# VH-VL binders against q96nh3r1119to1242: the designs that were tried, part 5

Target 1, 124 residues: q96nh3r1119to1242
Amino acid sequence: GIHPVYFCSTHYIEMLLKAELPLVFSAFHMSGFAPSQICLQWITQCFWNYLDWIEICHYIATCVFLGPDYQVYICIAVFKHLQQDILQHTQTQDLQVFLKEEALHGFRVSDYFEYMEILEQNYR
Below, E stands for the ipSAE of ESMFold2; O stands for the ipSAE of OpenDDE; V2 stands for 0.75 times the mean of E and O plus 0.25 times the DockQ between their complexes.

## First folded at step 4 (VH-VL; framework fv_tafolecimab)

Design w6
Fold by ESMFold2-Fast, scan of step 4:
Structure w6 (fold): chain C 124 residues (1-124), chain A 122 residues (1-122), chain B 106 residues (1-106)
Amino acid sequence: as target 1 above (124 residues)
Amino acid sequence: QLQLQESGPGLVKPSETLSLTCTVSGGSISSSNYYWSWIRQPPGKGLEWIGSIYYSGRTYYNPSLKSRVTISVDTSKNQFSLKLSSVTAADTAVYYCARQGIFGVAYYFDYWGQGTLVTVSS
Amino acid sequence: EIVLTQSPATLSLSPGERATLSCRASQSVSSYLAWYQQKPGQAPRLLIYDASNRATGIPARFSGSGSGTDFTLTISSLEPEDFAVYYCQQYSNWLTFGGGTKVEIK
């Protein structure tokens, strides 16, 4: 089965995505591709092959010092960063390829610290 | 009370472009809560979704029609429009505009225009 | 794509009888299913959303049930104005409509 921590993160990610980015949540469901599928890939691999090594270090440091909930907040921040691109990729195959191969090349954790702190304040 | 009204030519020649406009009244098209959609129905047949647009200009098209369909929005006129290129007799249908929900996967249609028949013939 | 199959294609009944309309999905749509009523010469009217929630202004005789792949629209006692075509629609993956069920007077 799915490990309990991944199961809890999956439910929490979907709840936050629905509340914070309803258009992104809707786009995933229209495409037939669950946002938790890619989030589990990101979290399980610590964003290896998705983020530059320096940004992976920032991800790990953020989770270590601010708490494990930030692994969820970073996933929401990534979707915030990609909102317009996700809305453009309405077909399942195109969206999956985009998210796995191109989407995170320019993402910087530091650009979204304030956004993530707001998420923590609103949902903790 | 929200109302949607289709308008445009009722006759289009084969190979030409079908062009329709939906005028929204009693509510704003610039709502963050809704998509605005086109659905068609050939005489005596079922419903087919064509596509949807958000007031920002973002579009979603039925894959079977995507190469021929363009939907646009004009927030200043509270209108959105459909263009369907290279029409054939198979495109003869009643064309409806409708309001579509966004939040929480609510993609069902709660308000519809009365529909306009477009006949493709020479 | 998800295909919705409605059965029967035509249902012949008398006023006062119970109507049961089926909609079957080729794969699970969870509860993301709506039902519409269409009378001749009119636009479709939303009846049910999220499989079982009645839309505003829809009479209590209309009810929806089911989840996953098998869904039912029930009209507990047909009124003369209920003789119409009924369509199901899924919104789990893209959106598609069923072929419709015509409820007609026998």
Scores: ipSAE 0.006, ipTM 0.574, lowest interface PAE 11.8, mean pLDDT 84

## First folded at step 9 (VH-VL; framework fv_tafolecimab)

Design e1 (at its last look DockQ between E and O 0.07; V2 from the best seeds 0.00; counts 0 for: pae E 7.2 > 2, placed apart)
Fold by OpenDDE, look of step 9:
Structure e1 (fold): chain C 124 residues (1-124), chain A 121 residues (1-121), chain B 106 residues (1-106)
Amino acid sequence: as target 1 above (124 residues)
Amino acid sequence: QLQLQESGPGLVKPSETLSLTCTVSGGSISSSNYYWSWIRQPPGKGLEWIGSIYYKGWTYYNPSLKSRVTISVDTSKNQFSLKLSSVTAADTAVYYCARQPIYGSYYFDYWGQGTLVTVSS
Amino acid sequence: EIVLTQSPATLSLSPGERATLSCRASQSVSSYLAWYQQKPGQAPRLLIYDASNRATGIPARFSGSGSGTDFTLTISSLEPEDFAVYYCQQYSNWLTFGGGTKVEIK
């Protein structure tokens, strides 16, 4: 299977998130929660219980064919997809619970291929 | 020029709720670039962040105070407020409101003059 | 919670001397550290942000350095108006302040 590169991924995720989604990044810092923690949880579990089977297959296929760096790009894409929800849950003060327990409703890997290609071009 | 000014009662009884308002002038609270924050300082002691709010209502609280703190914003009045419930003598402090950037650097660049709130029976 | 420890608690110096203030974090805060100056009866004033960036209007005699867990605020040559309390603040994980260093006149 695909094994996460924890150390490199942690810093890479933080860097990309800060640059691409600064409001989401600030929400994590201000909530005392590291975005890399939730990403590592997703990656370690292969997005099990977060994505449906089809999207998990898409995730795996993407990482296999395009490279392991796409684990990070997909995480950033997920945060982009969840941006409004993440910020909304700062109002209800349940951001950690939301990110750890809620499925990624409506997220499709294929919808973010162009975005991930842009990330690769800019940061790889 | 941006100015922040705290207002509210300087004396609160134990177990009651401390309520303060910060009025912002020379700039809009409805700025996408800043949080609006409360910080307090007990007499002769250091500084403690209480919480921050974004103009859209997103709030962030110090975990040690989260259960007792409510911060709100009124964009129509260009104000944001602090409520701290169940106060004790330990909550006696000078309370400051401040502006806080959002994008990667969360320091406090503009401060109010501060207002002393004493908790006493 | 990230704890910031400032040292020394009090620094006694004369005008014209160099002041070196330390701020140590209990865990890495990267470069997410700010320094403030506070005079009696006044609100804190931002001096340095992101460990080494001088805030607008701050004299060049103030400089910040460090990363990770060890940070330093340096005042190259103390002016009479520099005698005050100085606080460090991290914004890596929530927001916390150090206990402060009082720079007093010898």
Scores: ipSAE 0.806, ipTM 0.917, lowest interface PAE 0.6, mean pLDDT 95
Fold by ESMFold2, look of step 10:
Structure e1 (fold): chain C 124 residues (1-124), chain A 121 residues (1-121), chain B 106 residues (1-106)
Amino acid sequence: as target 1 above (124 residues)
Amino acid sequence: QLQLQESGPGLVKPSETLSLTCTVSGGSISSSNYYWSWIRQPPGKGLEWIGSIYYKGWTYYNPSLKSRVTISVDTSKNQFSLKLSSVTAADTAVYYCARQPIYGSYYFDYWGQGTLVTVSS
Amino acid sequence: EIVLTQSPATLSLSPGERATLSCRASQSVSSYLAWYQQKPGQAPRLLIYDASNRATGIPARFSGSGSGTDFTLTISSLEPEDFAVYYCQQYSNWLTFGGGTKVEIK
């Protein structure tokens, strides 16, 4: 897939998450699970087994045509989509299993284009 | 001015449940900006974070204590509480409640005076 | 779990001397590190947050530095009230404290 070397640093993901989704950021840090671990897994696998094929194509096309930093913006959008699930699974102590092993049900790249454009404006 | 005050029994028997309450005054516990936390310090030893709670009831626990700890919040009384089950002499400590920002660094900016809880054998 | 190791365990100095306290993390904590002072019979007091920022009301003689795994608290000229125990605390992954450094009168 798309190479994450320029836009998927631990620091950059944490900075964006802290700024955009502070409750999600704090849940990760208070639960001992780093957000970059799951973001790198999603990105390097091109969301295989996390998204259906059509959404994988949307991910790839978005990053190719809008820029590789969209790998990170898509991850932030996924966290925004899953915020309540993340908080619940933090409380039940299975957050890592949930994020690593379960599909991202209901997430569609197209539902978050406007949000990701705002992230581009603010952070690119 | 914000103040936190611990209250509860100073003596607990082994195998029983330690129960403490922190009363918040000069501010609201129902804030989207803060976690509310318990920290303990055995006499002559260092500090250990026990856990934290958001006013909506979401909790975060130190994994070394998680099986024995419950933190809860009562927004109507502006209080949050700690229960630590199956205590032993190792749980003898000064127990502090503290405030912890969530929109920034996760340090403890306001502390109660602390209350000594002794587990008598 | 990230373990914070503070050194030295005790530091014997005279008023007016410079104190240098070390905190080492078992894994990177970036800059997510705070320092506290605890005087006998009192709750800890926040001194430094995010490795280098002084908390409100903390005198300029206290400064923090470092990132990643190696952090330092410096007290440029010790005052009599600075003889206390100092703890570091990380908030990168879980919340853990160091074992403390006691600064005592030589």
Scores: ipSAE 0.056, ipTM 0.695, lowest interface PAE 7.2, mean pLDDT 87
ESMFold2, look of step 9: ipSAE 0.038; ipTM 0.681
ESMFold2 (binder alone), look of step 9: mean pLDDT 93; pTM 0.937
ESMFold2 (binder alone), look of step 10: mean pLDDT 93; pTM 0.932
OpenDDE, look of step 10: ipSAE 0.308; ipTM 0.804

## First folded at step 10 (VH-VL; framework fv_tafolecimab)

Design f1 (at its last look DockQ between E and O 0.07; V2 from the best seeds 0.00; counts 0 for: pae E 8.2 > 2, grease 19.1 > 18.9, placed apart)
Fold by ESMFold2, look of step 10:
Structure f1 (fold): chain C 124 residues (1-124), chain A 121 residues (1-121), chain B 106 residues (1-106)
Amino acid sequence: as target 1 above (124 residues)
Amino acid sequence: QLQLQESGPGLVKPSETLSLTCTVSGGSISSSNYYWSWIRQPPGKGLEWIGSIYYSGWTYYNPSLKSRVTISVDTSKNQFSLKLSSVTAADTAVYYCARQPIYGSYYFDYWGQGTLVTVSS
Amino acid sequence: EIVLTQSPATLSLSPGERATLSCRASQSVSSYLAWYQQKPGQAPRLLIYDASNRATGIPARFSGSGSGTDFTLTISSLEPEDFAVYYCQQYSNWLTFGGGTKVEIK
């Protein structure tokens, strides 16, 4: 149906962040940096230069076989993985630079399959 | 009805640590919906935000004060506190505690009455 | 850091007059701006949030307007209890306050 990038709208990402990761939502708001902006960048680039090759393959396979809404769920999982870093970089006032320029160290799609399955159950 | 009340010494000597406590009554400090904040106002001057804390212990500090400020929370006592180290006469002010909603808006909807802290030798 | 400049520094007015207070931001804060009233010896009281919404219990004579960089607090007809200092505060990028506007009796 609808163009896949439309699911990364500010409204949808904010709704999920408010419900799932309220401190991350607050951090983005306090920083003046929209979470949908970084999500769109990650998804449009297929996480190129953010994830290693095998994790990019897991991302693509997950979205192809489990549904396009999983591109949003993986973004929420990435925010969950980075929660401590996001809160710290809000304090140092460099959150946007951190998210746009840093590799997602330690993030593995497979570590968050159960979490994303719960997101599917709750929000699909 | 929610009330906030500051307490602590009104006189602090230079180079010492200013220490204040805010007691929350008529509501719970252990809420996922709020930050708890310290703001100060030198006599006859404007307002300066010092920092805010979430009940889990996560803090945000004004960059100009960050090196000298510690804010902490004790959920069992329904209290949060401010420590400002190495004070000088410039730290003489009325100190307010306040509540700050976490969702949607970051204004201060409830304020304590304020307590004057004078830094003097 | 976003700087808020309030003008005028002092308004000398009589009861019944209209007061118009300005707050200008050094960069856009969208609508993330609040107004507070502070009487001598008291804590600030929230009047307006998100530029134009009155807080609970605030009389209709108080109204806020503006977006972006230019904001206005209007008191349509001053009552004796309205003579106080008024502060704006932005929450678009960190938290900063304006320097205040004192509304005093002429």
Scores: ipSAE 0.019, ipTM 0.652, lowest interface PAE 8.2, mean pLDDT 86
Fold by OpenDDE, look of step 10:
Structure f1 (fold): chain C 124 residues (1-124), chain A 121 residues (1-121), chain B 106 residues (1-106)
Amino acid sequence: as target 1 above (124 residues)
Amino acid sequence: QLQLQESGPGLVKPSETLSLTCTVSGGSISSSNYYWSWIRQPPGKGLEWIGSIYYSGWTYYNPSLKSRVTISVDTSKNQFSLKLSSVTAADTAVYYCARQPIYGSYYFDYWGQGTLVTVSS
Amino acid sequence: EIVLTQSPATLSLSPGERATLSCRASQSVSSYLAWYQQKPGQAPRLLIYDASNRATGIPARFSGSGSGTDFTLTISSLEPEDFAVYYCQQYSNWLTFGGGTKVEIK
């Protein structure tokens, strides 16, 4: 069966990314895989191996206190953080490798609280 | 005991649309862990990925075939389908449906038996 | 597009011999490389994924190695049922297959 959270999150991620970061959205399609695949991997693993322990705690705390929808907003924020890198790795045709194998260097959940609040207001 | 089985006409006329269906049994197509894919193989030649679909309906197509390919999914029937328009003799091939994991690896672990589709007048 | 070149095109060996198959990518695919076996009239069967992981039910005589652009499938001792066509497939950027290597009886 389908877990309702995964189903809703998949559609929600694709929708938000297309709306907020259309170039990133396009980059995924040019590379032949879905952004929701990456997001679901991050979420399922609680960003293990991608964020340091402090940021993982921030992620969990954010989702607990602000709601599970922030799982999606954080993913969108991460893509925003990585936007230039994503576009570059699309050109070199190694986007999937980049997203799967490299940590999210420099990303801080706290830097994107305002952005995530805007997402919540616009799409919730 | 997952099984995939292709079905559809084995003969298609040039310029018409090739239509195939893959029926999945022994497992649900409505899984968040897999894509469902079509791959073809012309007689005596290698393999070519056509496209993949997620249970949500999101599709990804081979760029070389994108303009002619449509893949759809019917979760209620546990099936997914392939439509290839404007076919020519070059589209004659054995067509396979397959399961494709999502998380970390995009290989094909389960395959149908394949069905030969011949494009001829 | 990432092109996979398999060599040799045909490998003629006897049962019991060691088979070494090569797959070269036009650019790095990291470890995102799979190997398949295909017998006449049958669908391909997954042998190796992520360059070196043996799929479920695959005999230990099959092994995969390599990373980046150069990959190898090794059959330590050929069994009669191993004579078939072998394909490599990358999934680093889109999905493409190699041209295949036919392992035939000498």
Scores: ipSAE 0.077, ipTM 0.761, lowest interface PAE 3.5, mean pLDDT 91
ESMFold2 (binder alone), look of step 10: mean pLDDT 93; pTM 0.941

Design f2 (at its last look DockQ between E and O 0.06; V2 from the best seeds 0.00; counts 0 for: pae O 6.9 > 2, placed apart)
Fold by ESMFold2, look of step 10:
Structure f2 (fold): chain C 124 residues (1-124), chain A 121 residues (1-121), chain B 106 residues (1-106)
Amino acid sequence: as target 1 above (124 residues)
Amino acid sequence: QLQLQESGPGLVKPSETLSLTCTVSGGSISSSNYYWSWIRQPPGKGLEWIGSIYDSGWTYYNPSLKSRVTISVDTSKNQFSLKLSSVTAADTAVYYCARQPIYGSYYFDYWGQGTLVTVSS
Amino acid sequence: EIVLTQSPATLSLSPGERATLSCRASQSVSSYLAWYQQKPGQAPRLLIYDASNRATGIPARFSGSGSGTDFTLTISSLEPEDFAVYYCQQYSNWLTFGGGTKVEIK
């Protein structure tokens, strides 16, 4: 069935991406590859094979202690981290391959904590 | 148990709008795990993807058809639809609706049986 | 647009023979390629996804291989019900189908 956390994460991701990172939103549109497709994969796998173990633990702890809406804020933070790569791979027409097959190089949850607090403040 | 069924007029006049509906049974369209798609096949020819929609918001249209295509979803009726405007005889085809898993990328695991639409005066 | 070229256009074989069908992409699609079977008067049926994974309920005689630009569907021993048209489809960048290979009885 549908429950509030799952439903909110898919629609919230698209809404927040459009508002916060319009160039990334446009890049997905131009690539024929939906942001919800990759975000659902990341969230349901707890970023397994995308983050190292320490960062997976930070992700889980953030969501447990700060609330499940942080699943969405972390995805937006990942897109913010990857913005230049996403724009490049839109130009080379391999965005889906890049997002599905490569680890999230250099992403650390702690680097984006202040940003995610702002997202919570603005959109909660 | 999941079934997809196309419905709509089998004959459309040139320059008018082709309208089709796909009714989904044995599953829910509002699931966040699937895109819902239209594919067509002119008689004796190959397959052409028309477009896909996710829960009435995110759409992908074949760039060659984009100016004439609208796909929409009605979650309350568990249906999604295709409108193709300004049709010509070249739009005569069997039209299929199909499901595509979001986590398996954009391949089509369930298909409707297809409905022939003929564009003729 | 990524163009998929299937060869041969027609493959004439007898039951029990091995069929080898080719699909070449105009640029790399990684492993994001599917194969479909279509019998006359029927909708296509998914056989293979992600280049090599057999879909649920598909007999073991069907196998897919390849990556990048060159892909192959192999039917190890043709059954009478396998005489049909086969399509490849890429989903790396947008969605496009190949022109089809008809496998017909000799």
Scores: ipSAE 0.238, ipTM 0.757, lowest interface PAE 4.8, mean pLDDT 86
Fold by OpenDDE, look of step 10:
Structure f2 (fold): chain C 124 residues (1-124), chain A 121 residues (1-121), chain B 106 residues (1-106)
Amino acid sequence: as target 1 above (124 residues)
Amino acid sequence: QLQLQESGPGLVKPSETLSLTCTVSGGSISSSNYYWSWIRQPPGKGLEWIGSIYDSGWTYYNPSLKSRVTISVDTSKNQFSLKLSSVTAADTAVYYCARQPIYGSYYFDYWGQGTLVTVSS
Amino acid sequence: EIVLTQSPATLSLSPGERATLSCRASQSVSSYLAWYQQKPGQAPRLLIYDASNRATGIPARFSGSGSGTDFTLTISSLEPEDFAVYYCQQYSNWLTFGGGTKVEIK
């Protein structure tokens, strides 16, 4: 069976992404895999090999001080950061490879604090 | 009420580029809720999705046709267009434009009447 | 690519009879399946979406069921205007159509 924590997180990610980034949500759906699968990979690995050490520390600190829900908010923020790339890689049919194998270049957790606060206000 | 209408030449020579335009009336292409799509049907055969476009210009194409297909949108004219390059007899078909919802449900709820395009020398 | 196989290719029935059309997917498409009706010289018309939802204006005699890989379109009692070709379409991974089932008068 599916663990309740995983189920809740998956559903929450899908709901938020659909609401906040509908084109990205659609791109995943058309590509045949769920965005929550990618998020689970990022979260399970604490973004190891995807973010530099400083940003990983920012990620962990954010989740510790602001709450575990920020794991989801950060994933949404990352998808927002990658939106243009996600759409482009959907066209080239290598979206899954792009998301699983490439680092999140240029993403800074601090750049999205305001955005994540808005997410928390709207969806908590 | 929403209406879609295809227009363009009904005859194209082999190796040339097929060009069609879909004019939308009774609704705006500038909608966050829909893609705008092209589907074709060879005579006596089934349906094949060609590609879709969002009002922002973002596109996705059928992998089997991607290298030859270009879809564009003109929001000022409430139109979107199809270009299919290097055509052969296999590209002879009735071409439909259609509206396609987003948010996980990618069916086609409104269709144009369709226009026959014949590829012949 | 997800392949949709429709069966039978042709279904010969009389008005008033029940029609059962099958659409089988090569892999699971969840509930992301639509059904269309097409009459000669006309564009396809959406009948069912998300496997079981009837589109606006579609008579109650049309119903869709199924999930995963096996789907069914049912016409409870055929009307003369129901004799046409019916296509299924998946939108789980890209967009593909079935080969169609022709419902013809016996």
Scores: ipSAE 0.015, ipTM 0.684, lowest interface PAE 6.9, mean pLDDT 90
ESMFold2 (binder alone), look of step 10: mean pLDDT 92; pTM 0.931

Design f3 (at its last look DockQ between E and O 0.06; V2 from the best seeds 0.00; counts 0 for: pae E 12.5 > 2, placed apart)
Fold by OpenDDE, look of step 10:
Structure f3 (fold): chain C 124 residues (1-124), chain A 122 residues (1-122), chain B 106 residues (1-106)
Amino acid sequence: as target 1 above (124 residues)
Amino acid sequence: QLQLQESGPGLVKPSETLSLTCTVSGGSISSSNYYWSWIRQPPGKGLEWIGSIYHSGWTYYNPSLKSRVTISVDTSKNQFSLKLSSVTAADTAVYYCARQPIYGFGYYFDYWGQGTLVTVSS
Amino acid sequence: EIVLTQSPATLSLSPGERATLSCRASQSVSSYLAWYQQKPGQAPRLLIYDASNRATGIPARFSGSGSGTDFTLTISSLEPEDFAVYYCQQHSNWLTFGGGTKVEIK
């Protein structure tokens, strides 16, 4: 079976993404696939091949010390980081390929700690 | 083993709403690994995806049918349903429900119901 | 919308022969391509997912290959039960199916 954290994470991702990044949420609808698929891919692989080793360690440390809910917050933060690219690739109709096959260039977990804290305060 | 079974009226009048239910057995619909989908096939023609739903209630639809389609889920009954409004003869088809994995590349259909024929006729 | 074109429309072969079915996408779908087999009066059955992975319970004589826009389903040696219609399906942008290839007995 799948870990309960993944189950809960999918629910929160859908809710938070719709609330925090409505344009990104809409982009997934326009592209014909769900954001949960991408997030599950990231989480189950611990962002392997998407983040560099340092950022993967930051991800793991964040989840260990701050709680499993931060898996969701990090996914939202990544979508926030990629917002402009997501909208662009929606127009070129290659969003799924972009999200599944491209590394998350420039994303730093530490840059989004304040944002994730705000998410925790608002949605915990 | 997982089984899906479609149920509902086989005859619908034009302009009315087609309503079908898919009952899932041998597995829980409340899984984070799967969407649950409706696909149809007009007689002698190919396959058309209608829409999919997650156990949370999140849905996405074929844009060609979006304005007429509503998919819902009842986790307590381990069922999900399809409503297609304002039907015409063009909506006559065998309707399938299917499980849609979302892990890996995902978005294929690994388990299917037997299908149920819905005929739109006055 | 991504259009999948399957060729040939009909493939007439004898048992024991090799079958090669083509599925071409109007634009790249990466490896997000599946193959199904459908017999008369039955639901489609998943054969291949992610372009080249054989589904559980599918005989080894079925294999899938390709990426991007060109995909191939190969049946190394046709069995009598393999005569059916075969569909490809993509999910790179929405979900669409090919028109199908009918493999019939010569």
Scores: ipSAE 0.016, ipTM 0.695, lowest interface PAE 6.3, mean pLDDT 90
Fold by ESMFold2, look of step 10:
Structure f3 (fold): chain C 124 residues (1-124), chain A 122 residues (1-122), chain B 106 residues (1-106)
Amino acid sequence: as target 1 above (124 residues)
Amino acid sequence: QLQLQESGPGLVKPSETLSLTCTVSGGSISSSNYYWSWIRQPPGKGLEWIGSIYHSGWTYYNPSLKSRVTISVDTSKNQFSLKLSSVTAADTAVYYCARQPIYGFGYYFDYWGQGTLVTVSS
Amino acid sequence: EIVLTQSPATLSLSPGERATLSCRASQSVSSYLAWYQQKPGQAPRLLIYDASNRATGIPARFSGSGSGTDFTLTISSLEPEDFAVYYCQQHSNWLTFGGGTKVEIK
């Protein structure tokens, strides 16, 4: 796949997550599982075993054509997509298992292009 | 054309379990684009989201109701269901099933059933 | 939990008048707010999603605006079928609804 970009850091991911999805941000801290751990895993594996082949192609094309910081924006979009599921799993203390081992339920990169453009406008 | 229809008993005794089924027609419950949701409205009051289910069986519930709620799906019948245990008079409401898009900025309810009144009384 | 406060509780207007309905969130919900119309004996109908986008089939007289904590639904010229209860709903933190604004004929 593609490697994490130079400006992809724990602080940057946490800053965006806190600003955009504050309760998801809090859920990670309650669970003891850093959001950057799962984001970097997804990014470095190009979402292999998390997305089907067509969506992996969409991910790669988005990052190539719109810029490497879209790797982070896609991760934030995934957290937004799974927000309710993540909050439910925080209560069960199994968030790491859920995010590392389960497919991303119905996530499509194309459904979140406008949202990611707004993230780019506001945070780039 | 997509239609949602609630069915189930209109009367439930206190402490028992409220059980409802939503039948989806004109569309597939197995679509990866939607959650399927239950919302209720006590008479003369506002709306309360109860919970939602994805066709694979993943659920999420309103935290205030989570301990009493089970939502399930039967893809072979194109149906999903609600069970609410240990009901009291406060659970008297019109119960709606609804479709919830998950693509884009979804988490709103674009198609609703007609609603069914469930009364909890002795 | 995010509480949505709608005001006024009741808005008494005549057909042809402009209606302005307010929804205030207890904390920021960004733009993650929807509006619904509910007529007596009917299910709610989605009007506006993500603060300002009209749902399919909703007439242009309905518009939504706002972000953060303060949101407005505007009906530019009330039609007879617009006298109903209107609810706002956020999806920033779980899914919660406001208490409603009843728009009634004066």
Scores: ipSAE 0.008, ipTM 0.573, lowest interface PAE 12.5, mean pLDDT 84
ESMFold2 (binder alone), look of step 10: mean pLDDT 92; pTM 0.938

